VH-VL binders against o27280. Designs and how they scored, part 492

Target 1, 266 residues: o27280
Amino acid sequence: MDSMNVPEVLEIKRIVEESESVKTFIFSWDFRREVRPGQFVMVWDFRDEKPMSVSLIDPVRSEIGISIRRVGEFTDRVHGLSEGDLLGIRGPYGRGFELMGRDILLVGGGIGMAPLAALADEATARGMRVDALVAARTADELLFLDRLEAAGVNISTCTDDGSCGFKGFAHERLLTLEENHDMAAVCGPEPMMFQVMRILDERDVPAQLSLERYMKCAVGICGQCCLDDTGFRVCAEGPVFWSQELSRVREFGRYRRDPAGRRVPW
Key: E = the ipSAE of ESMFold2; O = the ipSAE of OpenDDE; V2 = 0.75 times the mean of E and O plus 0.25 times the DockQ between their complexes.

## First folded at step 23 (VH-VL)

Design ig4 (framework fv_acasunlimab; at its last look DockQ between E and O 0.80; V2 from the best seeds 0.86)
Fold by OpenDDE, look of step 23:
Structure ig4 (fold): chain C 266 residues (1-266), chain A 118 residues (1-118), chain B 108 residues (1-108)
Amino acid sequence: as target 1 above (266 residues)
Amino acid sequence: EVQLLEPGGGLVQPGGSLRLSCEASGFTFSKYWMSWVRQAPGKGLEWVSWISTGGRSTFYADSVRGRFTISRDSSKNTLFLQMSSLRAEDTAVYYCAKWYVGRAFDIWGQGTLVTVSS
Amino acid sequence: SYVLTQPPSVSVAPGQTARITCGGNKIGSESVHWYQQKPGQAPVLVVYYDSYRPSGLPERFSGSNSGNTATLTISRVEAGDEADYYCQVFDESSDHYVFGGGTKLTVL
């Protein structure tokens, strides 16, 4: 089936409760349709459709996972589902992360850890040394720690309230880390990513960042996810961008477009 | 202007050594992975080596591993290729190339000819 | 090792469309880049990320990548397009850059 066309109706195989607000939905997946960390799928609950990052890629079990944070009506409905229920999935779409080198730094905030968790699995499987800075508001919102640890990832945590790890924001914790890496991958709140990107740039660490924007079509046609000035479509040219690309994007870290096309500050 | 200059080519005997240099200008050299790519006379492009921004990681084609060493000096905006135990089959124009998004090369030097011959 | 296969040569009349293919195992899952090399000159990036053009390149140059084949398409071919063209990928399994064998484009 063409990933660019009709959603495939899939049964929820398992549900993993990652936190109070985040669930990972596991689906059987035909890996003839390749998927890369950083790519997203469109999730259809037969009423609405939303883009979601792939957080688990397991070719051995022939499964993928989609981690969804409960933030609105759509996600409320999805969080109400049970194993055995159905969802429509189409994709994957977009550009995923590219791996180079022997070591990589992952910097994630909140649900932004979803694609990074998948990337961590791939990187470790390839024999890369993976360091991960996992950020959240509170300890109970830190995601995928056990999974990352099991994969052999060296984890550093930071929380806004200091309930776990470094007390502060991800970029602040990053400033305390002296070690450089061949490359970095970043995903989380855009203000966080903006600050992290600056630090990585100053350190001459090539970085990829995954952006979130309102996406409707996922195939680069509707323009809802276009970034100002560049015309980059997050669904087509992204969602993963190199820092060099994002440096050209004026709105990055500053504002986004809402579904009505209005500028909304972060 | 963005450019890469490779002045270090020349004639060398088999078993000899030669050090190539590539001087970068017009961009922040330290922020980019760099590569060497060579092209034997009348032949296609062959990747030789690449190095990470900090020089922490280096990678080599099987054909040159153990004989060539890639390095860089950020203070001089210069990429190096130390070649040893040179062979006739190493005869080629050697290009330095700048990493670009997607793992392409957007900037190439004009190349320097290395001839290995007795 | 990852291998990219290109036809040794392609001929096209001026004004026509040239298509140069690059074959590889599941190359559609890779990011393919294309370079133009004229005699005595260094390669020039003409397409990256399968289908994107660097600044300054004419719209006549386009690319696609699907399945086991990537294709560089040059529309409205001009005499100046005569060159060798190379496809390139990065093999993450070995951390090696891989070039195709090159295709000589002749403008008749």
Scores: ipSAE 0.932, ipTM 0.957, lowest interface PAE 0.5, mean pLDDT 95
Fold by ESMFold2, look of step 23:
Structure ig4 (fold): chain C 266 residues (1-266), chain A 118 residues (1-118), chain B 108 residues (1-108)
Amino acid sequence: as target 1 above (266 residues)
Amino acid sequence: EVQLLEPGGGLVQPGGSLRLSCEASGFTFSKYWMSWVRQAPGKGLEWVSWISTGGRSTFYADSVRGRFTISRDSSKNTLFLQMSSLRAEDTAVYYCAKWYVGRAFDIWGQGTLVTVSS
Amino acid sequence: SYVLTQPPSVSVAPGQTARITCGGNKIGSESVHWYQQKPGQAPVLVVYYDSYRPSGLPERFSGSNSGNTATLTISRVEAGDEADYYCQVFDESSDHYVFGGGTKLTVL
């Protein structure tokens, strides 16, 4: 059995409180298991297992970081842990982001900034100019601003309530920003990502999007999360897709599925 | 029908110049990174240059840097390669190629032969 | 610069399986793409992202990539598979595309 099939029990080395609702858990990691920005791991708390994006990749210190938003029973239990406590980690899984060119635009909503923070570190280390649009409901929920600033990223912010930066949604802020980038990477709530993708297409900016709901495809539960209107399953390995690949995912931005498999509007 | 067409080519003296064109049709040219790839007679494929969608960023193989210039004109759906200071080793079939997901090339032109010989 | 190494030729009987290798330092960390080129023709993409097939390509074409070796596998080889095959990566450190030297597949 390889490491992708069995959780490894790891000690929480450090905990960073990113916001009231988001913590980053840092573990020692053997980089013989390659990790790329945009990949995720399965986090096991000895009762349940959930996918979480990798937000820190540090081969020099042999560390990875996993950012987790408190949103339910599983994440509440994990947020109650301390440094020295144990979690099971399985992975990494999925296709990560790919870099091309001299500059990149990052657009992140909420916890979606987690994989983009890892990407920003890689892009800046490679000499790319990085612009980031960081979105949240309130100023207190804007993630990774200090880390992005320290990396030399040019940050724009927006908040639903206007408490920091532009008042409004990420796609509304994007319409007021410079149009010229070699590529973009987008991660956040699917309705936001759909609107952002449309603007980037109009600007001829090639984009990669990380789709939370397709993490099950990346761990080999393929075909259950990729449906079209004809009932034909379109299997694709994510969670990161180029926008050209999203024609195989007809649900993107239009609806989601309930536990019974029925269409539910966003 | 998706196409890339490279008209032209021909015989050029060493030290000479030549401009290659590649006309795109059947897809939205402005949305894709584009490349030139060459193949010397009896040899393998060699990447030459690529250009970003807006034309802002350009990259060149070491063998051609400083002598070749890639450019594009989205109003004409055309990719260009300006070749200068040509050498015998630049003799090849030159293909234009369209970016595809994963940084592959899905559409290739049929190629045009450039011969550099005195 | 990053180098990809392929055997110059591979011979296979019809109906058998051909395996064409592409070697590179840590190529398993790259996405590897494969092209078929028949005499007098432009290359055609046959595998991308190590193991994905473009629409319309037969299931006989498959790929794998780990460690220092990527492999194109053609099952139940037909005479029509006789061609040159190239592997390709994108080297993010230089923003350069890199091709292997090519492998001539002969179907005896």
Scores: ipSAE 0.825, ipTM 0.919, lowest interface PAE 0.8, mean pLDDT 88
ESMFold2 (binder alone), look of step 23: mean pLDDT 93; pTM 0.953

Design ig5 (framework fv_acasunlimab; at its last look DockQ between E and O 0.89; V2 from the best seeds 0.88)
Fold by ESMFold2, look of step 23:
Structure ig5 (fold): chain C 266 residues (1-266), chain A 118 residues (1-118), chain B 108 residues (1-108)
Amino acid sequence: as target 1 above (266 residues)
Amino acid sequence: EVQLLEPGGGLVQPGGSLRLSCEASGFTFSKYWMSWVRQAPGKGLEWVSWISTGGRSTFYADSVRGRFTISRDSSKNTLFLQMSSLRAEDTAVYYCAKWYIGRAFDIWGQGTLVTVSS
Amino acid sequence: SYVLTQPPSVSVAPGQTARITCGGNKIGSESVHWYQQKPGQAPVLVVYYDSYRFSGLPERFSGSNSGNTATLTISRVEAGDEADYYCQVYDESSDHYVFGGGTKLTVL
């Protein structure tokens, strides 16, 4: 079935333990349904449905991978599954990352590295030079380092607690890195993305940022994923936006919404 | 007022050289990728070249590679196209164009005619 | 080299709907942009990202993109819509911009 509105029930083919808190679930995939880095799928565990970024796109093996961090009831249940168990997948949805030029800077925080790992594979396969700043709270939460290194990505790391690499926030580490990139892609906690975006703007580096908002329909009908001030729907016009698009949005980096739609601080 | 102006077209003989400029105003020139796009008389649009915001990466259509050089000077808000070894098929109106969201072009110059003939 | 194919011309009566096509292999996976060019003038962006109207364009301009065909649709065509129309993509494999050959819209 190729319907975006009906989950396809798929068998978990493989599970890769990326860290204590993150697993990648690999499924067979028919690539007549094309997938681009930065797009997302809705993962259905037969009780609830959550958006998850695609972290692996492998047309040769006819596989996709979805990386999921254990963070609550839904993700706890999914982490308890085994190879051979079933999940519903609908999608892909949203606008993926667009590539231009000879080099790209990736800035990822935590699970935000998942879509950027897929992008890194595409960028290196196209002959781009890829620099990645991989950020996490602790060393154990730095994701995809071996995979990125094997792809030829130049890696810089930072951790909030200093347990690996630079001690501090991603934007602080970024100030010490090479300024000259044709473009950048950013995904992670929204406060981090806001600070990183400001630095990239001062460097005249065009950037794309991947946003998360509350989603229900994933096709732009219900309005639950809207950004303040613009009416952009993250599921339809995003989740990937150029920084120029986000500069018109007052809410970016300032607050988030809970499942009821109320404004809450980050 | 947001504007791109291309002074500097003209008539040249085959094998000659000409430098085009494109002066930007009303937007922050240094933040955008820039392109040259040309149109031969009675023909369609043909992309010629684009340059990264810092000027370090340049790309060319196969028809002009090795003969044309794109450059920019952010202190003067100016895009350049140095054309060398000109051929009759390079006769066209040359536009400069500013990158827009999605890899489109939102601002175009008025264009300047380059005529290459004996 | 990625190629975009447009019909050379389309004729339509005033008040009718014009549809201008842009063919490309799997163009539905690309972001397609459309330009209007009147004689002696620079091109003007009218639609980008397949279907987003550029600022100030009337609602009768719209776009779609799926499979191997992107389409610019102009409803309730007016004499002032008579122009050449170009589609454009960015080819990531070459880092080149690509334009279609153009379509002359004639309003009869």
Scores: ipSAE 0.806, ipTM 0.910, lowest interface PAE 1.0, mean pLDDT 89
Fold by OpenDDE, look of step 23:
Order: structure tokens, then C-alpha cells, then sequence
Structure ig5 (fold): chain C 266 residues (1-266), chain A 118 residues (1-118), chain B 108 residues (1-108)
């Protein structure tokens, strides 16, 4: 089955409530169709379609998970679904994270932890040491902590309000962590990622960052997810980019384009 | 100009030791993983070793593991390959190579010939 | 160990299209990179991430990856294209870089 074709209608096998606003929808998956952490799928609720990162990859159970934050009409509808209900899934698309080395730092904010959770599973399965800095606005918005801990990940938390862990932002917490890693993977609010990337660069830590942009086709044709100056298509050349690539992207951390193509600040 | 220069090659007897150097210029050396790749005369490319930016992690091909040691000095923009217990089959041109996105190599040294012979 | 298989040689007349294949059981899941090496010179990156031309490379060069085979295609081959070409991947299972055996492209 060509991943570029029409969505495959899949039954929601189970739903995991990760937080008040985040649910993970689990589907049966044929792993002849390979999927990597950092890749995304297009989720179709038969009315609208949105890109979503894969947050769980389980070849043993032949399952994938998609974590969705409730943020708008589409996600409201999806969050209203139950086990046994149907969704259209096409993909996976895009470039996923590449793992190298013996230790990796994951820095995630909010729903950005979704692809990183999948990456953590892969990294730990390979015997890598995984440190994760998990950031959220409040303690109740910290995602996948139990899952990460169970996988053997060393977790540091930070919250904007100080309700859990370090009081402050991810980049501030990162500054207090002195140990370097072979590489880092980052996903979250773009301003966070921008600051984190800066610190990692200063520390000479190669980093991959997952960007979020408005995506329509997911196959590099429509251009809706093109990044200024470079012409990078987030759906094709990304969503995972090396910091070296993002250093060429002027808009990174500064602005994005909305569905109408207008520049909107972060 | 971006370049990698590889001095240190030469003739060595079997069982001997040799240290290769690779000096980087034109880019921020400390920010990139580095590799050694060798090519025996008339043969193909063979990866030898790579090292992380901080030098904390090193990896080796099975053919050289236990005999070769990769290291780096960021203050000198230099990559090293300490070779010991050299064998005839280690005879090759040794290239240092810079990591590029996707885990390719975008910059190569000119190569230095290491000949192991009695 | 992971092995990439290339034909040892490919011959093509000037102006024709050369195709160099790289086979591996994980090619479909790995990013393939290609290098050109001319006699007495260091390898040069020509294609990375399966299909992206490295800086300055003519559009005559293209890369593709399908199934377990990656292909470097050189259209309108010129005498200057005569070289050895190597495919390369990174094996995450072993943290090894892996090169193919190389293909000698002869321009007739």
C-alpha cells in the first residue's frame, strides 16, 4: 500500500488519556509499512485532515499511537471519539529522527513530547542512555512521565509555574544541566526550540528539531509548509531538521505562516 | 577555505604503531562528528571509526577494534587516529571525513598513505 | 554485518544515461548517500538523503530509492563523469557507516 494514497480507515484500538487535553489513540499497524519516530501521519476524521506525530511505535503489539492535543474544532471532534470508532490514517510522512551515539538528550515541551516519547523508546531499546527534559506550563500538562520512566529514561522536569520540577522554561533548565550528550532531539513550542537550539549549539551538541507548520498535502506538492528563504518543505525535508539546516531558516523561532500564508509571530 | 589536512602517514612494520592527524580549517570543527575512512590500494572505501563532538563516544569497525583509537582535540581543530598492532591489511589511504546532515560526509581530507610492510 | 551491493562496473556511451544501483536489505529504511571518486582524488559527496544533489552538482545527477535498491542516475553522461561511485548508509543497529563496494563508471 502506497503511503501517498488515500487514507486507510483504521479502528481506534484503544485510547490513553495522557492529560486533560491530550489523548493517545492507538491503532493496529502493519509494520511492513515502516514508521520512525519523528515522522507524522495525516489523520482524517472524514471532515478534515491534520498532521499528527507518531508517539508510539510498538512492533511487538503491531501498534502505533498518535497523541493529539485538544486545541480546536478538529481535535475536539477527535477527542469525542471512542474505542472502536474509525479514523483515516495516511502516511507515515516526512523525515524522522536519526539516532547516533551512546547518549541522547531529549528536550520536549507540551505535546512536543509525543514524537520524543517514541524516540525514547527506540533509543532505550538500542541501549542508549536517554536523558529527557520534559517541560510544560503546569504539572498536569507534563506528558509521558510514567512511560519514560518505565523505559529507563532519566527525567528532568520543568514547569512555568514551578508546580513540578524546575520553575521556568526548558532552556533555563537546560542551562543548569552541565552534562553534554552525543546528540539531542528537540520538539515543542518553536520559541522554546529556538532557545534550546542556541544553547545546544554553544555546547557543540548536534541537535535535531521537529518543526510544526501548516501542512496540507504532506507530500511536498502544495508548498503550504515551505520555509522562507530555504524552500524547505516541512513535510518532505522535515519535520525533523538538523540544527545546521534550521540555522539557514530565517523564520525559525520568529514567525510562521498561517493557512492563508500570512506571517504570524510566535 | 574548508579543508581537512592529513599528515602522519608513512611506512611501518607489522606490529608497529602510527598516529595519524587530521587538521580541520574553514569550519567549526568542534561542532561535528568526525570519521576515518580508509581505502586499500585498488579497493573500495571502508569506514574505520567515528567520534562524537565531545569525544565521549567512539565507534570502530570490527577490523580495527582494539587496535585503533580515535580521538580529537578541539583546541587544535585536530582529529587523531592512533593505530597499533598494525597489519599488512591495514595498508591503505586513510581519509578523515566530516559529518554532514543525514549522516553523510561532505568534506574529506586528501588522504594519507599508510603502508604496513616488513 | 550490513552489506551494500553495487555492480563492479557500468559502461555507458557519452550522452547516454548511466544507472548505478546499490542493494541492501535495509535500503528502504535507510538514507543512502553517494560519492564520486576520481583517480588519485578523495571521494566527493554527490547525492545525499537518497535524492538530494549536493551543492554544485549538475541536474544530470539524481538519486532514488525504491524497495531494497538505491539508484544513482547520471543522464547525458560526459567523459568527466568517469569515476568510481560509492553508496553509503549508516547502520543504526551497529553505529557503523557502511559503504558499497563501489562501481566503476566507464564512459566509452
Amino acid sequence: as target 1 above (266 residues)
Amino acid sequence: EVQLLEPGGGLVQPGGSLRLSCEASGFTFSKYWMSWVRQAPGKGLEWVSWISTGGRSTFYADSVRGRFTISRDSSKNTLFLQMSSLRAEDTAVYYCAKWYIGRAFDIWGQGTLVTVSS
Amino acid sequence: SYVLTQPPSVSVAPGQTARITCGGNKIGSESVHWYQQKPGQAPVLVVYYDSYRFSGLPERFSGSNSGNTATLTISRVEAGDEADYYCQVYDESSDHYVFGGGTKLTVL
Scores: ipSAE 0.933, ipTM 0.957, lowest interface PAE 0.5, mean pLDDT 95
ESMFold2 (binder alone), look of step 23: mean pLDDT 93; pTM 0.953

Design ig6 (framework fv_acasunlimab; at its last look DockQ between E and O 0.78; V2 from the best seeds 0.85)
Fold by ESMFold2, look of step 23:
Structure ig6 (fold): chain C 266 residues (1-266), chain A 118 residues (1-118), chain B 108 residues (1-108)
Amino acid sequence: as target 1 above (266 residues)
Amino acid sequence: EVQLLEPGGGLVQPGGSLRLSCEASGFTFSKYWMSWVRQAPGKGLEWVSWISTGGRSTFYADSVRGRFTISRDSSKNTLFLQMSSLRAEDTAVYYCAKWYIGRAFDIWGQGTLVTVSS
Amino acid sequence: SYVLTQPPSVSVAPGQTARITCGGNKIGSESVHWYQQKPGQAPVLVVYYDSYRPYGLPERFSGSNSGNTATLTISRVEAGDEADYYCQVYDESSDHYVFGGGTKLTVL
């Protein structure tokens, strides 16, 4: 009952255009299926099924939002849908972010800000001080800035091309930021997360990082989401891991696997 | 107020004070949140307090808030619990405990008995 | 103020399976951890994240968590398993750790 292994067909209630390439699809949701920031759902367009992070958790309106970047065939088809159209959703799955203490640093790259936006809402609602480092390749790809500001989050930005905020990579900007946090949460391109994790470890800031891997079953049976050397299943033992768990993982930051299970360099 | 502290517990009068210490070894102390957990004779485990890695944030059970102060010294690998305004109900074995993944505790001290009695 | 409820005692014959419950409102949405404590000793973590076994702990210790009940299961119980067992969660709303009242496992 807390998660569903069979997709429920849901009507798209609203679509929010977050950027040229990112839309948030909002659905009615029965919160007897509880959802935590950092958990994911499998989205089925009646042809293919992909894992997507939950970016909005609104128990008051009985709604969830799922943010999707247009990057290929599946996401192109989904971006072509309108309000009232149908998608299949199963989940939520995976381990979400865990909160402790009075303050938290969020470090998000690109679409990785989606689950962190949901976490920011929860952290601010619990009275935590929230700082966010929002990173993208260009200014037009910075996500959720207005939403984060409205939630009372202290925002720092960086862009690879310098079009907004600090010019450079997220870990370079992080070196120039205040170091006063009880914990951190990180989601984005795995090379970025690896570099950020190393800085946070040097600062003795415990961190949680959200990984993305190919998923088929989402319930830990098929083995497609396993991490090398540890046997951790991203869909079951993750997608959120503590940095202490990831420091023992050989593949983290070095390679990924395609849908056929082959190693692919970054 | 100058008070002689008995490291590792002891007998103290109601309204008195005592400072407990817990020295860590075999892991990098500065990277972990730390807790005190107590157990009254014949009773269960009761969480007392926890402190963040840098010491910037501290939290207390309602039963001890305002009377106990948790602190740490990472240069000495030592966790402290300053107990003041002690009551008979504070009589317990006091354990220090190290944070583990998922907000569990994987390493515990041997515990030290604090007895508050007239 | 979050409360965990455990039975005061459980008895089991050697070689059988013991099940120790931990009740809490929507505890299935929490990560539940379990500790074994033998007389005069410090607690030892035996299960974390509901069902995960710490490195070096026997496979005989396992756990589950759903709805309002988490369960510690000890298969092929040995006399050496006789101990007190505690469940524990972290309550994010208060930033407090919470322990159950404990269950004494007796091996007869």
Scores: ipSAE 0.805, ipTM 0.893, lowest interface PAE 1.0, mean pLDDT 88
Fold by OpenDDE, look of step 23:
Structure ig6 (fold): chain C 266 residues (1-266), chain A 118 residues (1-118), chain B 108 residues (1-108)
Amino acid sequence: as target 1 above (266 residues)
Amino acid sequence: EVQLLEPGGGLVQPGGSLRLSCEASGFTFSKYWMSWVRQAPGKGLEWVSWISTGGRSTFYADSVRGRFTISRDSSKNTLFLQMSSLRAEDTAVYYCAKWYIGRAFDIWGQGTLVTVSS
Amino acid sequence: SYVLTQPPSVSVAPGQTARITCGGNKIGSESVHWYQQKPGQAPVLVVYYDSYRPYGLPERFSGSNSGNTATLTISRVEAGDEADYYCQVYDESSDHYVFGGGTKLTVL
């Protein structure tokens, strides 16, 4: 068994086109190395390395999936790959989602649905009732709907343009849903997560939220992903945080730091 | 001050019933899952039950399932444990415990002794 | 059911380091929490998420978790550290909290 800090060169077993901008890359995985929904891996294309959430965990097929949105040079290169091509994968890293109770609400926006899709699979496998609020800008950007439905997830959709489901943002749709859950898991644009967390807090629903920050080392050493005021390292203490933890993080929902360490508004 | 107070313990005969209460103060009770944990004299900690924030979901240890009922009243900041069909082996100090993060307990009550004896 | 195994007792001289182990099948993949309980008192959380300390706890308390064993380490042990220590996990398969059997730490 190799160290988790050494990238393992893996062959892309298959690629699933989730949307125009999102692909899921599937790899064979030795599950002696356990992975939990909400954890991330560092993906290395032999030029650059980026953290990516695990979106599929399949112990039966001995596979994991990583969903990647095309947003820049690195992801452009990765999206140009084909089945049979190689990527370096190291990890998994970080704190994953913790499941408790009998029912869970998943609230995801865009690519944020990636870790939540994996969580949905685990939750449904455990016999939990899973409700998912899937948000996107447009209908064609809604992710994993068929997969979630097949898993028995109760899906509500919302789109900014109203092309599918509720017209509006995730937090607005959430306000129209009256039923509470034992817990919630949230992942998406941070402004969305901020608003969703507020609503969940008002409803006394314990929530976990997955943050995205620039991560370089993934092992809590470089400090690039440190959150202001708390010193939380997203790669070590996160990326999944309880709402109680995030309530202490001033920057949450307000700003982030870029690779140069500068504050960048959302 | 954050605290949990547990009145309601006492002596009860086998087969009897007893209701424990745990009153929370110093934190927003309604936002946290709550648990009961007991400790028999001279023995270790044993989880008994936990309840979700809204009380929609409850879970029990096998040893108490069907006999104990956990509930809560957010308006009173109070956690309850209704015990029935009590047995000698249920004799213990009963703690209420507040969920923290990671499924730990950060706040415990002082405990209340329940003695089941003829 | 998930079972956590602790040694019944550990003895250490003042100023030395105490190590209390908690064994479980693949416990390294679980989040382990530790509690200190002094006689006649309620348990106190001393380590959570394997290695994190609650506010107010001294740095002498640390934790690790790997493989089948979690370890609570108390450095520079003091007389006041004499207590029972319990490890705890949450069993997701049953939605049960699980405690170890406890370890009595004696400061010689």
Scores: ipSAE 0.931, ipTM 0.956, lowest interface PAE 0.5, mean pLDDT 95
ESMFold2 (binder alone), look of step 23: mean pLDDT 93; pTM 0.952

